# Ledger of designs, part 36: VHH binders against Proteasome assembly chaperone 1 (psmG1)

Target 1, 272 residues: Proteasome assembly chaperone 1 (psmG1), of Dictyostelium discoideum (Social amoeba) (q54wb6)
Amino acid sequence: MFGFEIQPVRSRNWEIEEEEDQEVVSVEIPKPSISFVNDNYKLEFNNNNDTPFNIIVSTNGSPSIFVKGCFESNQFDEIADISYSDIKPLKTTNTNTVLNNKCTVYRHKIEKSMIFITVQYDLPSERCFGFTELVLNTFKNVSQVLVLDKILNTHYLSQNYTHPIPPFTRAIFNSLFKNDYSLTPLESSNIIENLSASFLTICQVKYIPACSILNLYESHLNIESVQSFTPIVKSIYPQLFNNSSLKQEDITSQFKLMINALNKRNDKGMYM
Below, E stands for the ipSAE of ESMFold2; O stands for the ipSAE of OpenDDE; V2 stands for 0.75 times the mean of E and O plus 0.25 times the DockQ between their complexes.

## First folded at step 26 (VHH; framework vhh_7nfr_2)

Design z06 (from z01 with G26E T28D; at its last look DockQ between E and O 0.01; V2 from the best seeds 0.00; counts 0 for: pae E 16.4 > 2, placed apart)
Fold by OpenDDE, look of step 26:
Structure z06 (fold): chain B 272 residues (1-272), chain A 121 residues (1-121)
Amino acid sequence: as target 1 above (272 residues)
Amino acid sequence: QVQLQESGGGLVQPGGSLRLSCAASEFDFSRYWMSWVRQAPGEGREWVSTINSDSGSTYYADSVKGRFTIARDNVKNTLYLLMDSLKSDDTAVYYCARYTKSGWPSEYDYWGQGTQVTVSS
């Protein structure tokens, strides 16, 4: 009977390396800054305290592609960029790269009170409140904020715990926003974070009506997600569509450009 | 467990001043927005003031704007509300609350027990 003497594995005294209290050096997050394309715009927005502004903010992905689609129709003027000192824009060799770590501010050419802000990268949660404050302080008199955002389908919780049913858009808004547009409310079981949360929160305390429109998107970017914003934005701001027909072709074109850019980036091993 | 404890309430005459304090413990006070909320008898909770953790920006309800000042001391982990020119309508239980940054629509996740402020001649 060859007794396999199971030598007791000496419990390695896990010397609890005293995790040196790494002084969590509270790395002060740099504040965002806005840079106007010219001094005229800077003067206009610094001095014009009486003009009410409507702000549409789009997050990365389908929301920003939607706004860019509108932009390609020559409906907007680029007026400023929002940047962080520690976030460098991706140096793309081609000046026309659709995918840049940029936050661009546009103004509608006809409806000059309409401001569009496209965030073309994922802004970290810790920076969202600072971003929101900068935006609201820059334009001073804001009548309403609309955030175009997205929620991953797998993160969406329906009331009956089933797959989301059409429409594949949901709205969440603060107490000051009046839903006169028959928007489908986001179910209470869902929690919104990042830019949507920050704008809703800060607008609430500033007494600014705010609404976030969330596209329920799948893991892959599709054109339907981009197009889903059109009827909603048209409903809320019909004046944006009176003089210029946002052509579906423009949105499609922008979508294709973005997809191509993403594919090129992936080929170069650059993880977005 | 997160703890918030208000103090400084009392009885004052109209036109008087009070300073409320809220002692915070068991969390990183410097990372959270903080608010004062009040509740008058028979009324719902009313937001009074909020202070940002990052920029130090302050926000006030119209009813208290120009009269109240919210401040914070991150070293002492204390929130303050300086109340000047008090009116009878300011009579309420005043609560300090921690603002949650984690999402919407949830605004506050922790509340103090409140301190009574009574403004009466």
Scores: ipSAE 0.166, ipTM 0.594, lowest interface PAE 1.9, mean pLDDT 83
Fold by ESMFold2, look of step 26:
Structure z06 (fold): chain B 272 residues (1-272), chain A 121 residues (1-121)
Amino acid sequence: as target 1 above (272 residues)
Amino acid sequence: QVQLQESGGGLVQPGGSLRLSCAASEFDFSRYWMSWVRQAPGEGREWVSTINSDSGSTYYADSVKGRFTIARDNVKNTLYLLMDSLKSDDTAVYYCARYTKSGWPSEYDYWGQGTQVTVSS
C-alpha cells in the first residue's frame, strides 16, 4: 500500500538510524475457476478458432431470471460452471426454474456462437475484475459482450433531481458498440463498480464491443423488471427468438415462479 | 444509531382495520426505500409491502394486495401501513425495515423492534 520512505519524521533528517520492517499483508482476492462439463468442450475452447462468440452475461436476480425463463432449456447445452471455493451451490432438483447460487455457462444449440453466462451469486466489487478476466481468457475470439445487470434504485442519480420509479432501463456501452437500438444511456453523474464496469473496462482494452443494460432493482422483484429485458435482447439478437415453442403465458408463469422464490428467500433474511 | 420505532398494533376482529406507523430518526429517511415485513408465530419473516424513497411506487405481496396501503411522509420521517379487511392470517409482529445503501451483503440493514397485530374473533 505505502511505499517505503527513507526520510520519515521518526528518524533524523539526514540519516536513517534504523529500519522498521513491516510485513506487507496482501489481501488475497478469491479467484474463480471454470469446470467444463466434458473434455470435448475443454479442448474446443483451448484451441484458436475462427468463429467469433457473442457472450451474454446475466447477473443475479432479474437478469438471470429473464435468461432462464425466456428461453427453453432444450435450446441450450450446459457447457461449464464458474465457481469460487467459498461459494457453495444450493442443492436443487430442477435448476431450470430454481435459483441455485451457481454460475452456469450455456451454449445455444442452433446459434452456436451464442454463449450465455448466468451468474446466480452476487459478486463483491473486488471480485468482478478476476471474474471478467477468466471469462474473456476462456473464450479466445469474442465479437461482442452484452451484460444484463442491475443497479439499486437508491444509488441511481438523475440529472434533474427526480428519482425515477423502477423498473426502468439504462445502457452503458464502450466506444466500439454501435447504439443502433435506441438505448438510453446512463446519466454521466452515475458511478458503477459492478460486474458491468469490469466487462466494459476489459472489453475496451481488448477491442471488444460491449454494452451493459442496467435495470433499477428493488428488494421485491416485480415481473416488469424481468420483462423489460425482452425487447432489448430481441432488438440486439433477434435470432435467439427463432423456433421457440414457448407461449407467452408459459414464459410469464416461469418468471412468476422464479420471482416468487427469490422474493420469499429475501423475506426470510436469506441473501444470495 | 439508526432508530426505527413501530406503533399502532393491537387486537382487532376479523374484517377490522388498523394503521401502523414507523418513526424514523438518525438518518436521511427521504433517501431510503422502506418496507413492512411481518413474522407470524413459529414462521419466518414474510415481506408485506415496499415504498420507494420519493413515494412514487408501492409494491405489495399478493396476500395483502387490495387490503393494505403503504405510505410515507418524508417531512415527518414516518412510514405508514393502513391495513383493511384484516384476516386471522394477518396475525404477526410487523417490522419496519430500511434498505441498505450499499446493497451488499444484506438487503435490509436496520429493523425496528416490531409491533404486534392480532386478529382474533
Scores: ipSAE 0.000, ipTM 0.125, lowest interface PAE 16.4, mean pLDDT 76
ESMFold2 (binder alone), look of step 26: mean pLDDT 84; pTM 0.854

